# VH-VL binders against Lysosomal-trafficking regulator (mv): the designs that were tried, part 11

Target 1, 99 residues: Lysosomal-trafficking regulator (mv), of Drosophila melanogaster (Fruit fly) (q9w060r2686to2784)
Amino acid sequence: SLNSQILYNFAAKFLPVDGEIEGEIIITDLKLYFLATYRCRYFNVNCDIANITEIWLKRYQHQETAFEILLDTNKSLFFSLQNADDWKIMREVFCDKIV
Short names: E, the ipSAE of ESMFold2; O, the ipSAE of OpenDDE; V2, 0.75 times the mean of E and O plus 0.25 times the DockQ between their complexes.

## First folded at step 6 (VH-VL; framework fv_nivolumab)

Design G0 (from y3 with light chain S31T R91Y S92Y D93S S94T)
Fold by ESMFold2-Fast, scan of step 6:
Structure G0 (fold): chain C 99 residues (1-99), chain A 121 residues (1-121), chain B 107 residues (1-107)
Amino acid sequence: as target 1 above (99 residues)
Amino acid sequence: QVQLVESGGGVVQPGRSLRLDCKASGFTFSDYGMHWVRQAPGKGLEWVAVIWYDGSNKYYADSVKGRFTISRDNSKNTLFLQMNSLRAEDTAVYYCARGRYYDSSGYFDYWGQGTLVTVSS
Amino acid sequence: EIVLTQSPATLSLSPGERATLSCRASQSVSTYLAWYQQKPGQAPRLLIYDASNRATGIPARFSGSGSGTDFTLTISSLEPEDFAVYYCQQYYSTPLTFGQGTKVEIK
């Protein structure tokens, strides 16, 4: 379990340079986490929400379900959401950061 | 392009210490989890340790836990393995290997050339 | 820890023959399995990741299949450069583990 209260939870794919990792995006008041699906696999990509500078809307496999998070360290995280409803919520949550 | 170069191997007596370095180039080092994998002469591959992209999390094989310490310096694109209380069974070629984005998972798309550590009296 | 068992230990074949290498996990690793080729004096080379995805630059004669506990690496027609040791590796959970290797040698 996470220490902070969970505000949002989305099925998602993390998209590294090569490949796809299925899991969930979990948003708390302080952090965004990506947790892979399998219980015996601890894969955790995370960032402080305060460190997010920009979010770029992207296409993935002919759908507008992907986004790239740019951090203040000049690092980026690339994700695809599973459906349009989650995509709308993500845009609402981060409306002040979307380019 | 992508290169991993190990150094620091050599011959040491049991109970002594060695530090291995791995210099990375050709990619954004700070985006990747990094691993050490070893291979005893004539034997198979054995995973040793992993460090996450930012140094925040580390895991070790039980055979080295408490004796080896993995660390990294992202400003220098360098991975380290501090090996203390060395035993004869630690004799192996040690490979630096690039893992997956950020975490402790690893298939290894790039490997260093390896550096030989021989623990012998 | 998850134990990977490779079989056979040694596979003696001639160029042009099909090679089928097995890797069995002591518990499910889903598709989080990779295959490597190693030649004497060299570092391992990634062949297959996520059970069935061919790594960049790897010839089409190499293919991987399987999920859960049973995995196969197939070389459809052996070339002289394919005689080497092959290792499977799981990255489903720590500690990461390798099989003990299958040596593919000339008959």
Scores: ipSAE 0.007, ipTM 0.594, lowest interface PAE 10.9, mean pLDDT 84

Design G1 (from G0 with heavy chain D103L)
Fold by ESMFold2-Fast, scan of step 6:
Structure G1 (fold): chain C 99 residues (1-99), chain A 121 residues (1-121), chain B 107 residues (1-107)
Amino acid sequence: as target 1 above (99 residues)
Amino acid sequence: QVQLVESGGGVVQPGRSLRLDCKASGFTFSDYGMHWVRQAPGKGLEWVAVIWYDGSNKYYADSVKGRFTISRDNSKNTLFLQMNSLRAEDTAVYYCARGRYYLSSGYFDYWGQGTLVTVSS
Amino acid sequence: EIVLTQSPATLSLSPGERATLSCRASQSVSTYLAWYQQKPGQAPRLLIYDASNRATGIPARFSGSGSGTDFTLTISSLEPEDFAVYYCQQYYSTPLTFGQGTKVEIK
């Protein structure tokens, strides 16, 4: 973009009610995207950063490697981190929203 | 066999425009983010631009923002770089590269042979 | 932008010797770091991705290690075809950036 954007990429899984979808999380200055990998190439989830109310660190498979994004619509998005250290990206970008 | 073949390089005067093409084969082009990376003679590698798998999102290095436009035609398996307002410092070999496994950025598992762009001055 | 600094700039060794190349990032890039080999007149070739994973077809003598800001590429025993320039690259944050390169040359 012509306006300065901060872009971070990291591996993650989207966790719907059933199963796991491998992909990447992309954070820009305005949006957070989840893009599925080759196995589910057209699956795309996104939200405006301004619409995120809270982010919660969660357990997944007995590890503290997941997080839930709560939107102002009362909708939530649940992700598992591929690398637990990537939580530092969430803290850097969303420090005012992490619970 | 995966192949990326660049074309469109040449000698141009400062201030002019040039378009580079990169033809992909041997994989499902529409599943991958694609990049342009350049290398000035005798210098290191510099990332130029990325375009997402669906063509909608694009990001550029600050040195080329507002002058270069990345685009793609998934029906033709072709990546493009439109270079406007060329400067002497744009002189480089331009490589197209396939992003993996991150759809928007990532590391580059396949590279084209490169095409030389010389901006005369 | 994230700056990657490679050291040494030039490494002069003989075939059969061990090569150790360093790449340091100005801020953490987690494990989102790749290594490439480039020979004169050729495109770069991917060697290592995600700091330590060897790319398909890359010989076992190449290995990568590190996380955060400090990364190492090791060639356990140099073959004649390994004398080339090596680049590290981060893909943690845009703009994507490369190190300035380390030239491995014959002594």
Scores: ipSAE 0.068, ipTM 0.754, lowest interface PAE 6.5, mean pLDDT 85

Design G4 (from G0 with heavy chain D103I S104T)
Fold by ESMFold2-Fast, scan of step 6:
Formats: sequence, C-alpha cells, structure tokens
Structure G4 (fold): chain C 99 residues (1-99), chain A 121 residues (1-121), chain B 107 residues (1-107)
Amino acid sequence: as target 1 above (99 residues)
Amino acid sequence: QVQLVESGGGVVQPGRSLRLDCKASGFTFSDYGMHWVRQAPGKGLEWVAVIWYDGSNKYYADSVKGRFTISRDNSKNTLFLQMNSLRAEDTAVYYCARGRYYITSGYFDYWGQGTLVTVSS
Amino acid sequence: EIVLTQSPATLSLSPGERATLSCRASQSVSTYLAWYQQKPGQAPRLLIYDASNRATGIPARFSGSGSGTDFTLTISSLEPEDFAVYYCQQYYSTPLTFGQGTKVEIK
C-alpha cells in the first residue's frame, strides 16, 4: 500500500469477544486498517474496501458508536469509535455498505 | 532522555542527491512512526514524509513524491531520507520528529535539532 | 489537503498581558490538533496536543481549546521566554499540515 494515500486516521477500539484493544483506524482509497499494540505485539487488521459487504451500526453510549464490518470471507470485525465526527466519516465513506 | 540527531545536510547543486540520517536514542525506536518535517528559510513548517514503526508503509507530501525516499533501520535506531533530483525549492532545515501515535497519525513530541540543506547553483 | 489558517500573523504585546492565538481549519479535524512554540535557531517544542492537553513540562499559563474547525491557544500572562512563533498542526488526515504561524513579539 506504498502508493495509497492516507485519507483519514482516527482513534478507535477493536472489540474482540473478550476485552478492548485501543488503536487507530486508517482509511485509504483502497484499504481499511486497524493498528494497535496488544501484549507488546503490534496488532494489524487490514481489509480491502472492495471486500467489505456490509457495515452494521450499533449504539453503545451517547458519545460512542460501535460498528461491525462484514467481509466477503464471512469474517466480521467489530469496532467502537470515540467521536461523532469520526462516525460521520464512516457514514459518508461507506454509505453504500451500511445496513 | 529522548534524543534525535540529524546529519547529512550541506550545500548541493540542483539535480544532485543527498541522504539525511537521524540517529535516535533513549526510547524503543521500533515502537514509533517517524517523520521528516522541513522549514525553508524565513518560512513555516512543512510536513515531508512518514514511515510506519516497522518500515512497512510510507507516505509523502506531493511536493517530494517520486524524488524523496524515507527508510529506517530499526536495528541501528536510524531514520533516513534519500533526496534525489533536488530543486532550489527543497532548500530548508530538515527535522526528524517522533510521531506520538506509533503508526501514522502524529503530533510530534520530540524533534531533532535540524540539518540545513541548501540547493543552489 | 486540510488548510490551517492562523490569526493574527503578528501579535504585539507586553509581558504580563494575555495572548490569544487562533487556528482555523478548512474542514473538521475533530480534536486532532497540536500547538508548537519555536524560537529562532531552535526546533519546535510541543505545547498542546489533542486540542487541549498540555504536554509534559509545559507551564500552566498555556491552554488550548476548541474542536472541529476553530481552535485557540491562550497564554494567560506572557513571560519574557514566551515571545516566539507559534504553529498549529492537524494530524486528522494525511498530508499532515501546519498553519503559517503567529509571531508573538514585544510591543
């Protein structure tokens, strides 16, 4: 992704079945990344935007919005955003995929 | 004690090349994204390039894209900027800076002292 | 790219006075904005990050506020060492961008 420009980067939490992992969501023209440190290891989740089939909106607290990304491999990724402005970006970038 | 020390600056003619080095100490270098920021004489700050903590991804300002290459050697705690096809507009003090978010976003909590690059005939 | 506009270009004040510096973004940067101080011949020094958090070692007279597109750096009572150039910087979107700077100078 050396030729892809970073369009947006913002704080997020990756939500596995057990716990929360702090990190950043990075959106380029081709890919979505989540980058975090976990147990002194770098945790990298990446997916091609073209492989995202659905995004499901979930509400947590008034100031937090969670969402789930469904990939064409049947893999799901679950995130929480810290900021309403960041959720606005998700809605605009992925409006065609939000259920 | 975090330190960043730049070297490699100097006077060079247009069309030539220079390589800048930045030696890091006092922190785990491989945990941080690293940036180059420049400042032309009497002007403001301009972001130049970033490299991720592991060297896997790199991004450049449009003004240097295709001419400059950022790289790092985590075993030597050293950041590099290879500058090719230099133009008069590249004349600036070049700072290396540590990004606080370790990957791509960055406010810069530590800066080197800068190294002057002068591109003139 | 996101353009940051700082105002005023120059702020001429005396020691003990309050300084208020503005930074306006061409689009929302949420709270991903930092402020730096630069003195002649020196590298910039981080003052404020995430719009309002004071960096380690920075005196309490410095404060930041704002979100979205409008940001303010306030120095409640200028000390002699505070006369310098101040830059805002966004890290919400790449390319990272800086404002053009505000010079705080002695009246």
Scores: ipSAE 0.034, ipTM 0.731, lowest interface PAE 6.2, mean pLDDT 84

Design G7 (from G0 with heavy chain D103W)
Fold by ESMFold2-Fast, scan of step 6:
Structure G7 (fold): chain C 99 residues (1-99), chain A 121 residues (1-121), chain B 107 residues (1-107)
Amino acid sequence: as target 1 above (99 residues)
Amino acid sequence: QVQLVESGGGVVQPGRSLRLDCKASGFTFSDYGMHWVRQAPGKGLEWVAVIWYDGSNKYYADSVKGRFTISRDNSKNTLFLQMNSLRAEDTAVYYCARGRYYWSSGYFDYWGQGTLVTVSS
Amino acid sequence: EIVLTQSPATLSLSPGERATLSCRASQSVSTYLAWYQQKPGQAPRLLIYDASNRATGIPARFSGSGSGTDFTLTISSLEPEDFAVYYCQQYYSTPLTFGQGTKVEIK
């Protein structure tokens, strides 16, 4: 967390196997966080950027506004963007990981 | 109903320290990220620092980094700003502001009335 | 740091007139832009967030528009209480930054 700083934040939905959770993605130099906008502290997800192996652009509700993060633990995180233009942030930060 | 009340401002000499408090009421304080924003006399707004809802993450403007420390006590609904090594350029009205939920950034839906800090010899 | 430039610095108008205030960002901030009103001796008051959403209790005469680098705050018909300084603010990236302000004053 020393020298860690927020690079970007933007609205997104976390997509678990069932349902949708509205929130914000926060990207720092070391971690990616998802914090739910609901008054619910249980829906906090984060991962170290170093553990991200690939990011895949996906379709959600027939629009190209979603992406999947694949971690080196064989887990994946699936998100839908509120604003499709925010995909530019993902491309800027993770240009070497996007497939 | 929602209130933010700042205290601790005053006149202080360069190089000294001062602590500002912000007492929150009318909402669940621990659900929100909190910010300090300042405004020098006759000037515009300048963001100073943020602390996340649980106190786990803190970020500062470069102008105050290493001199100011933001902290919070969720059991007392109170936000703090410890200001060390004060400079004339730190003279401003300091506002406590509520961020949206636990965003590390955000917009500010509620502001305190501000407390004046004057750094002069 | 993202720089926000507001124009004009001062807007001189009469009650009943339309006010149009501009805020330009040095790089894209998507829609993560808010507008505040500040009266002398008072704390700022949130008007608009996410570029176009009116905050609770804000009159319908206030509207925001824009995305990317070019944003506008419009007051459709100025009331006496609307003569104040207005600030835009981005929350797309840290540090959070404000524009220098536009003063709306009586002609």
Scores: ipSAE 0.169, ipTM 0.787, lowest interface PAE 5.3, mean pLDDT 86

Design G8 (from G0 with heavy chain D103V S104T S105A)
Fold by ESMFold2-Fast, scan of step 6:
Structure G8 (fold): chain C 99 residues (1-99), chain A 121 residues (1-121), chain B 107 residues (1-107)
Amino acid sequence: as target 1 above (99 residues)
Amino acid sequence: QVQLVESGGGVVQPGRSLRLDCKASGFTFSDYGMHWVRQAPGKGLEWVAVIWYDGSNKYYADSVKGRFTISRDNSKNTLFLQMNSLRAEDTAVYYCARGRYYVTAGYFDYWGQGTLVTVSS
Amino acid sequence: EIVLTQSPATLSLSPGERATLSCRASQSVSTYLAWYQQKPGQAPRLLIYDASNRATGIPARFSGSGSGTDFTLTISSLEPEDFAVYYCQQYYSTPLTFGQGTKVEIK
């Protein structure tokens, strides 16, 4: 599992309550990662795909390019995609979890 | 200012091992994912391996999986490729390249000069 | 793996002419496509990333376009130093893959 191949990668912003963090979403067979291009500190958010219960399409900055991932721990992760075409990958990989 | 310098290439017999080094300078090495890309004489480019900025994740092309090991030492600004069980088809110029966003999938904004590895009897 | 097919294999042109190079992907790579220039005995040089963004220091005569599966690199007016081999590369998914290259040579 530690040697699992990267399946998809695309530009994204992680949206905490305070601000935006530029970076990339990486999808493997087991995990979804967000890796930030943050200068002062390394920032990595990740979750096991098996722990994702729902994914909700959201609006951000008046565009329908954002989504929220709900985990089985009742925690959520909020992201914005740069390209609407990249949402097609989210639908393909997580079609059974999209609400 | 940004420089990547490979070393360690040479002529080696099939079945033997060789280690390539890539020394980085002019940027914060620990902020970037690093890749190895090779090119057989007269042929196109082939991606070999990647290592994340902190060394936590590594990915390999199927052609080298189980034989090659990528590693890095961020304190020395150095990237490594340990090549075991070398085959004639591994003959190529090996480039180290800097990935954008220190992520496993990326484009390469800087390349080293390359080091030639020749696997022959 | 995603296969990239470049066409034509060779372009024979004179300085001052327009060069148009094609790269087609076996499946959509969105805009995660880069173009590189390589001269004999040298490492590749990044020209274009994210399908259409010029890398730092790259002359304005180089432009990239396309999205999904069909991509084009255009050199509006060839200079002597532009005669080289050009590669496209996708970074949408692993393994990272390159096209086989297009050689732009002097007529």
Scores: ipSAE 0.020, ipTM 0.718, lowest interface PAE 7.4, mean pLDDT 85

Design X10 (at its last look DockQ between E and O 0.77; V2 from the best seeds 0.00; counts 0 for: pae O 3.3 > 2)
Fold by ESMFold2-Fast, scan of step 6:
Structure X10 (fold): chain C 99 residues (1-99), chain A 121 residues (1-121), chain B 107 residues (1-107)
Amino acid sequence: as target 1 above (99 residues)
Amino acid sequence: QVQLVESGGGVVQPGRSLRLDCKASGFTFSDYGMHWVRQAPGKGLEWVAVIWYDGSSKSYADSVKGRFTISRDNSKNTLFLQMNSLRAEDTAVYYCARGKYYLSSGYFDYWGQGTLVTVSS
Amino acid sequence: EIVLTQSPATLSLSPGERATLSCRASQSVSSYLAWYQQKPGQAPRLLIYDASNRATGIPARFSGSGSGTDFTLTISSLEPEDFAVYYCQQRSRWPLTFGQGTKVEIK
């Protein structure tokens, strides 16, 4: 196949320094997208999978459901997932595709 | 009210092409991802293809990849499915369906009436 | 691809009875499961999304539960219009997949 195809969807929050934005994470074979679904429905954050240097598990609101992505530009993206099951699937994605 | 109306179905011989159209009304078409889902006679549902709200991303089921092309014209509120190299196994009712979420896809909150495609010699 | 297995294939019940339908996934789909109703000659209708949320206009007698690999659709008291085929569907992994369906028919 080799074309950029959608592989996974996750409900997620993007966590800027101030506040949170509800949306979805969409993972393809080449990119990770975050698309806002409420209030700012055209808001989009994305990065190439190949540019991810590190992924760190984080806690958010007393749960191990968040993660931080470090890009090769030293830019960081911080997200929270809805529950531990989502994070478990997400971890499998990164183990299979990146690490 | 939300409406999706399909057209273009019919009887076609194996190896030939057919184009399906889906006309949308009653909502802002350009805000939604759109899908095609098919159902062979007496069988269950099979997802076929998706196109994002702006046409920037598309994905296909492996069974149709390389043969079918999904496209949209947001100025005309119309979704298309170009079906090339048709096979007997493509015989099905084809439904146009709206993705529940504005920019993303996944669940289908509104469906068209379906249009029958029969691939027969 | 994720395989969804529905059970039973057919439920024969009377109006007023409770219907319980099962959907099992070959791998975890977290909460990303929907239920659809389809009547003969008609397109499917969305009933439940994200495992437990009722779609707009769906009566309260329909409820969904479950997470991971094991999901249930419950109809608390069957009405005549509820006799139909029901499909589960996952959106956690692509391609999107549906179960084979459960037919709820009059006894």
Scores: ipSAE 0.655, ipTM 0.885, lowest interface PAE 1.4, mean pLDDT 87
Fold by OpenDDE, look of step 7:
Structure X10 (fold): chain C 99 residues (1-99), chain A 121 residues (1-121), chain B 107 residues (1-107)
Amino acid sequence: as target 1 above (99 residues)
Amino acid sequence: QVQLVESGGGVVQPGRSLRLDCKASGFTFSDYGMHWVRQAPGKGLEWVAVIWYDGSSKSYADSVKGRFTISRDNSKNTLFLQMNSLRAEDTAVYYCARGKYYLSSGYFDYWGQGTLVTVSS
Amino acid sequence: EIVLTQSPATLSLSPGERATLSCRASQSVSSYLAWYQQKPGQAPRLLIYDASNRATGIPARFSGSGSGTDFTLTISSLEPEDFAVYYCQQRSRWPLTFGQGTKVEIK
């Protein structure tokens, strides 16, 4: 992802099986990154956009602001966005992958 | 105490190159994204470039893309801006600024004193 | 890019008065807006981030409000050291952009 252009920042939660982590999603032209707000250097989540096979829109905490990213490795990443405007942008950016 | 000190500014002719340095101290440099922001004389602020904490990602303003290169040496706590093909409109005080988090959150919580770059024939 | 327009261009006030500065975005930036203060010959200083959060060490007389496209910086009672140029800045979309600035000058 060297020299890749950063495009968007989204306030978001990463939703692992055992809870939720507050942070931000950063979208570049090549990758999606998640960084925790509390600067946990030992935790980072990222994936190549090219390896994203499907995106499933989901409901989380009675709001339709969550989505699951399916990767070609058969692993998935579950996120929830905090802002409605970011949700719209996310759907536009990944419209070709949304199931 | 967080401190950022820019250097390398000066007077150059159009088309020439110049490299700016920014020495960081008072914090774990490798934990933060870093930015360059410039200000033309008597004008407002313009974001120039960002580099992630580990150098794995970079981004530029359209006005400098293809001409400027941001880089860093975390072992030396130093941020760099290589400026090529300089133009008159690149004349400005150049600030290095710390991003609020590992990756730039897009906010600049600490700034250097700035270094003046003057591009004139 | 997102264009930020600040108003007024110049605000002339006396010490002790309330200052209200506006920043309008060409499109929604959610709450991803910051305010900076710049005094003559100095680097900018972060005042407010995420529209309403005061940065470390910033006096309580500074406050920010707003969301979407309309934002306000308020200085409840101007101190002599508050006369400066103020910039808003968005981080919703890249490239990062600043407003053109509002100069708060002594009347």
Scores: ipSAE 0.232, ipTM 0.842, lowest interface PAE 3.3, mean pLDDT 92
Fold by ESMFold2, look of step 7:
Formats: structure tokens, C-alpha cells, sequence
Structure X10 (fold): chain C 99 residues (1-99), chain A 121 residues (1-121), chain B 107 residues (1-107)
């Protein structure tokens, strides 16, 4: 919302069931967003950080930089980081959520 | 042809207010996050604020938080910076800058010419 | 907040020479590093983004390299229009921060 503070943004892919959408993960003090790099008004997702219950490390195309975010609604979001070093920041920021 | 034009700079006394405008043309303004970046005379660059493409989120540098308000009117292709409680340290050229990727990215691919704000008694 | 330290502060060279500018980050910024050029009285111009990608319209004599904490901008053969101040900028963590600048001037 209007009083959120942006903390980080990372190059990432959102991984729907049968595709890839290139974009950025943006982390604020209250929310996690994914915004597609191009024409993001047609695709974006977000969630409140408070609604994240678990984060699971996953593999995608033999890269161990992917992760799945499980929400309190039992929905999940699946991402692949494009820069492996960014996973260190994700672990630091969300250490209480990582299984 | 992307163009950003700032206006509203001038000389003001400490504690007073000033509003800056940035008019945009040559691109779909409502697709882009917009920033203000300032440069004190003879000094380096300092990021000031960002507003998302739809105005739904804003962030500020600690040095201006609580005193400055970024806003936009997408129907007029205009970005604003309301500067209250001005201090001598706010003296700078203020640039309007567009985020390189279509939303709120942290690289600045187009800049305006800048408008000078001088805060002195 | 991430501090970017540029070196040298001033680089005095002649046209045709190679310029090498350094930027060091206080902690890793992955590859989220840009370079800007600024001439007196003008706005900055984006040269390089994501450490090594040239922005649209930037000549091939400009190249960037590095990752993590150490980054380099190279101008392979200086042209008269290249004498300016150069800034690095990171977008890994907020607030966004710039280096203090390296001035490239005519010897």
C-alpha cells in the first residue's frame, strides 16, 4: 500500500503450471510482489508477507535457486531466481518461513 | 521520443514548501514507475523517491521521509514532488527519471533536464 | 544501505587512450549494477545496466564487467565526448545508491 517501503528487488521467473514469465520479485516491509518485466499491467501477483506460511527450496531445470511459497489459503507460488546469489538474501529475509 | 521536463524549481527560505512537476511525453506514462533523483551543486547523485505506475506504492529516502510526497496524475502524464519543511541540505538539481523496465525498476533510462531548488535565507 | 566506492576520483587521459573505472560495493549486489555518464550541465545518461549490458544507442567502446562487489567500466579508446563524470549505481537493495563518481578529464 501507500506506506510500504521497498526493500529488495530481484530478477526472477514466475513459474505457472506450464510456462515461464520473466519479471522481478519486489519485497516490501509488508508484501511480496512479482511484476512481469514487460507489460506488467497484464500480469502480476502479490501476497502479504504475513500470509506466507512456508517457503520450500526447489529445483528447476537442475538449478537449486527455485522456491515455492505456500500461502495460508493453501495456494502456492513458484519462482526461479535468475541470480543464484539472491537466494542468500531470500534466506536471510525469510529465515523464519523456510522449511 | 521520450521526453521528461521538470519545472517548479526556485529559491525558497528554510521551512517553506515547493512543488515540482515533471511532464512526460513520447511513451505510455501509466506503464512506468517514476523516480526523483537529486544532485547537490558539485556533488553526486542521490535517489529521493519512487512511485509505481498506478500510484499504488511509494518509497522515500530516509533524508526526505515525512517531508516530501511523490504523486502522479496519469491522465495528465505528470509526476509531482511536494517538498515541505525545506532545509539547506535539500538544495539540489532535481531530476525526474523513468525506470528502465516498465514498472518500478531500479535503473533510470531517461532523465529530464533537471530543475534547481535553492534553500537559503 | 549499500555504499559504492569508485576509484580513482579523477582519471586524466588523452583521446585514444583506454580508461578503466572501478566501483566497489560494501556488500554483494549480484549483477544489479549500472553505469551512468554525466557531462557538465546535463542529466546523467545510462550506459550499462546489469553490470555488462549496453543501453540502447551506447557505442561498443563502452563495456562493463564484474559481479558481487567489484565492477569495472572500460572505455576502449577515449573520444572527445567521453570526458565526463561517471557514476555507478546499484539496485540490489533499497535505498538505491550511487557511487561518488569518477571524473575522466583531458590530460
Amino acid sequence: as target 1 above (99 residues)
Amino acid sequence: QVQLVESGGGVVQPGRSLRLDCKASGFTFSDYGMHWVRQAPGKGLEWVAVIWYDGSSKSYADSVKGRFTISRDNSKNTLFLQMNSLRAEDTAVYYCARGKYYLSSGYFDYWGQGTLVTVSS
Amino acid sequence: EIVLTQSPATLSLSPGERATLSCRASQSVSSYLAWYQQKPGQAPRLLIYDASNRATGIPARFSGSGSGTDFTLTISSLEPEDFAVYYCQQRSRWPLTFGQGTKVEIK
Scores: ipSAE 0.401, ipTM 0.851, lowest interface PAE 3.1, mean pLDDT 88
ESMFold2 (binder alone), look of step 7: mean pLDDT 93; pTM 0.953

Design X22
Fold by ESMFold2-Fast, scan of step 6:
Structure X22 (fold): chain C 99 residues (1-99), chain A 121 residues (1-121), chain B 107 residues (1-107)
Amino acid sequence: as target 1 above (99 residues)
Amino acid sequence: QVQLVESGGGVVQPGRSLRLDCKASGFTFSDYGMHWVRQAPGKGLEWVAVIWYDGSSKSYADSVKGRFTISRDNSKNTLFLQMNSLRAEDTAVYYCARGKYYLSSGYFDYWGQGTLVTVSS
Amino acid sequence: EIVLTQSPATLSLSPGERATLSCRASQSVSSYLAWYQQKPGQAPRLLIYDASNRATGIPARFSGSGSGTDFTLTISSLEPEDFAVYYCQQRSSLPLTFGQGTKVEIK
């Protein structure tokens, strides 16, 4: 695997069609990763930052702390952050790196 | 019992190289991100470098970027810091530390006892 | 990089007194703030993570609060073994950074 520089860390939930998976979003200079929390069923998701076409703020459980990432393959990834401050920081990261 | 034991510290001349090792025991080493943190004599803590659980991602403090290389050998439960082109300002106690969260960096829940690196002529 | 500024630099209190230590970030770190205790000649020990969660084995007299840029570590009633330097640390972004430390001296 190509070594990359770790830049940002966020507590997050990955929201597949069924259920929730707690973990962390980690943004490097090349990729966005989601890594599951210890004692949860092992799960990882990643995508190249260059392949992200859109990022949309979404509502989840009556809070606007979720967001959806659309990839150039027309696949999407849906995540929930812990609070509005996390989203403010992530939005700034996306403006600098992705959007 | 979780243990982290550093080795490889010593006195070296400026411009030389030194490698630090950190042997881990008491937990599944390959499940955790690992860090090096240093502390100059009488000063505060400075984060140096991180490596992910599988070795695929790394990051460094600007003060050591290009000179230091972090690596790991999960089959030997060992973390390494290769320090090249050492300078007087690299003089510090070097701690290896375990990231608290499962697969990535986070807060440091366990620390080694540290190993002293002195760079002087 | 995110700069963490701790105050006061030195805090001198008697056993039984309440200690309040401050940590301010140059930009928001949300809740990604930890506190460590370091005694002379020893490695640091994690006290608080994610602003307010006590680490395993840490006495209830230690508590953390705050979010964004302003954080506080409180020791409700100082014990003699609480003499130490305390550091805050953020993990919101790389490089990871520490405050300069607050020395708590029990007289």
Scores: ipSAE 0.385, ipTM 0.830, lowest interface PAE 2.7, mean pLDDT 85

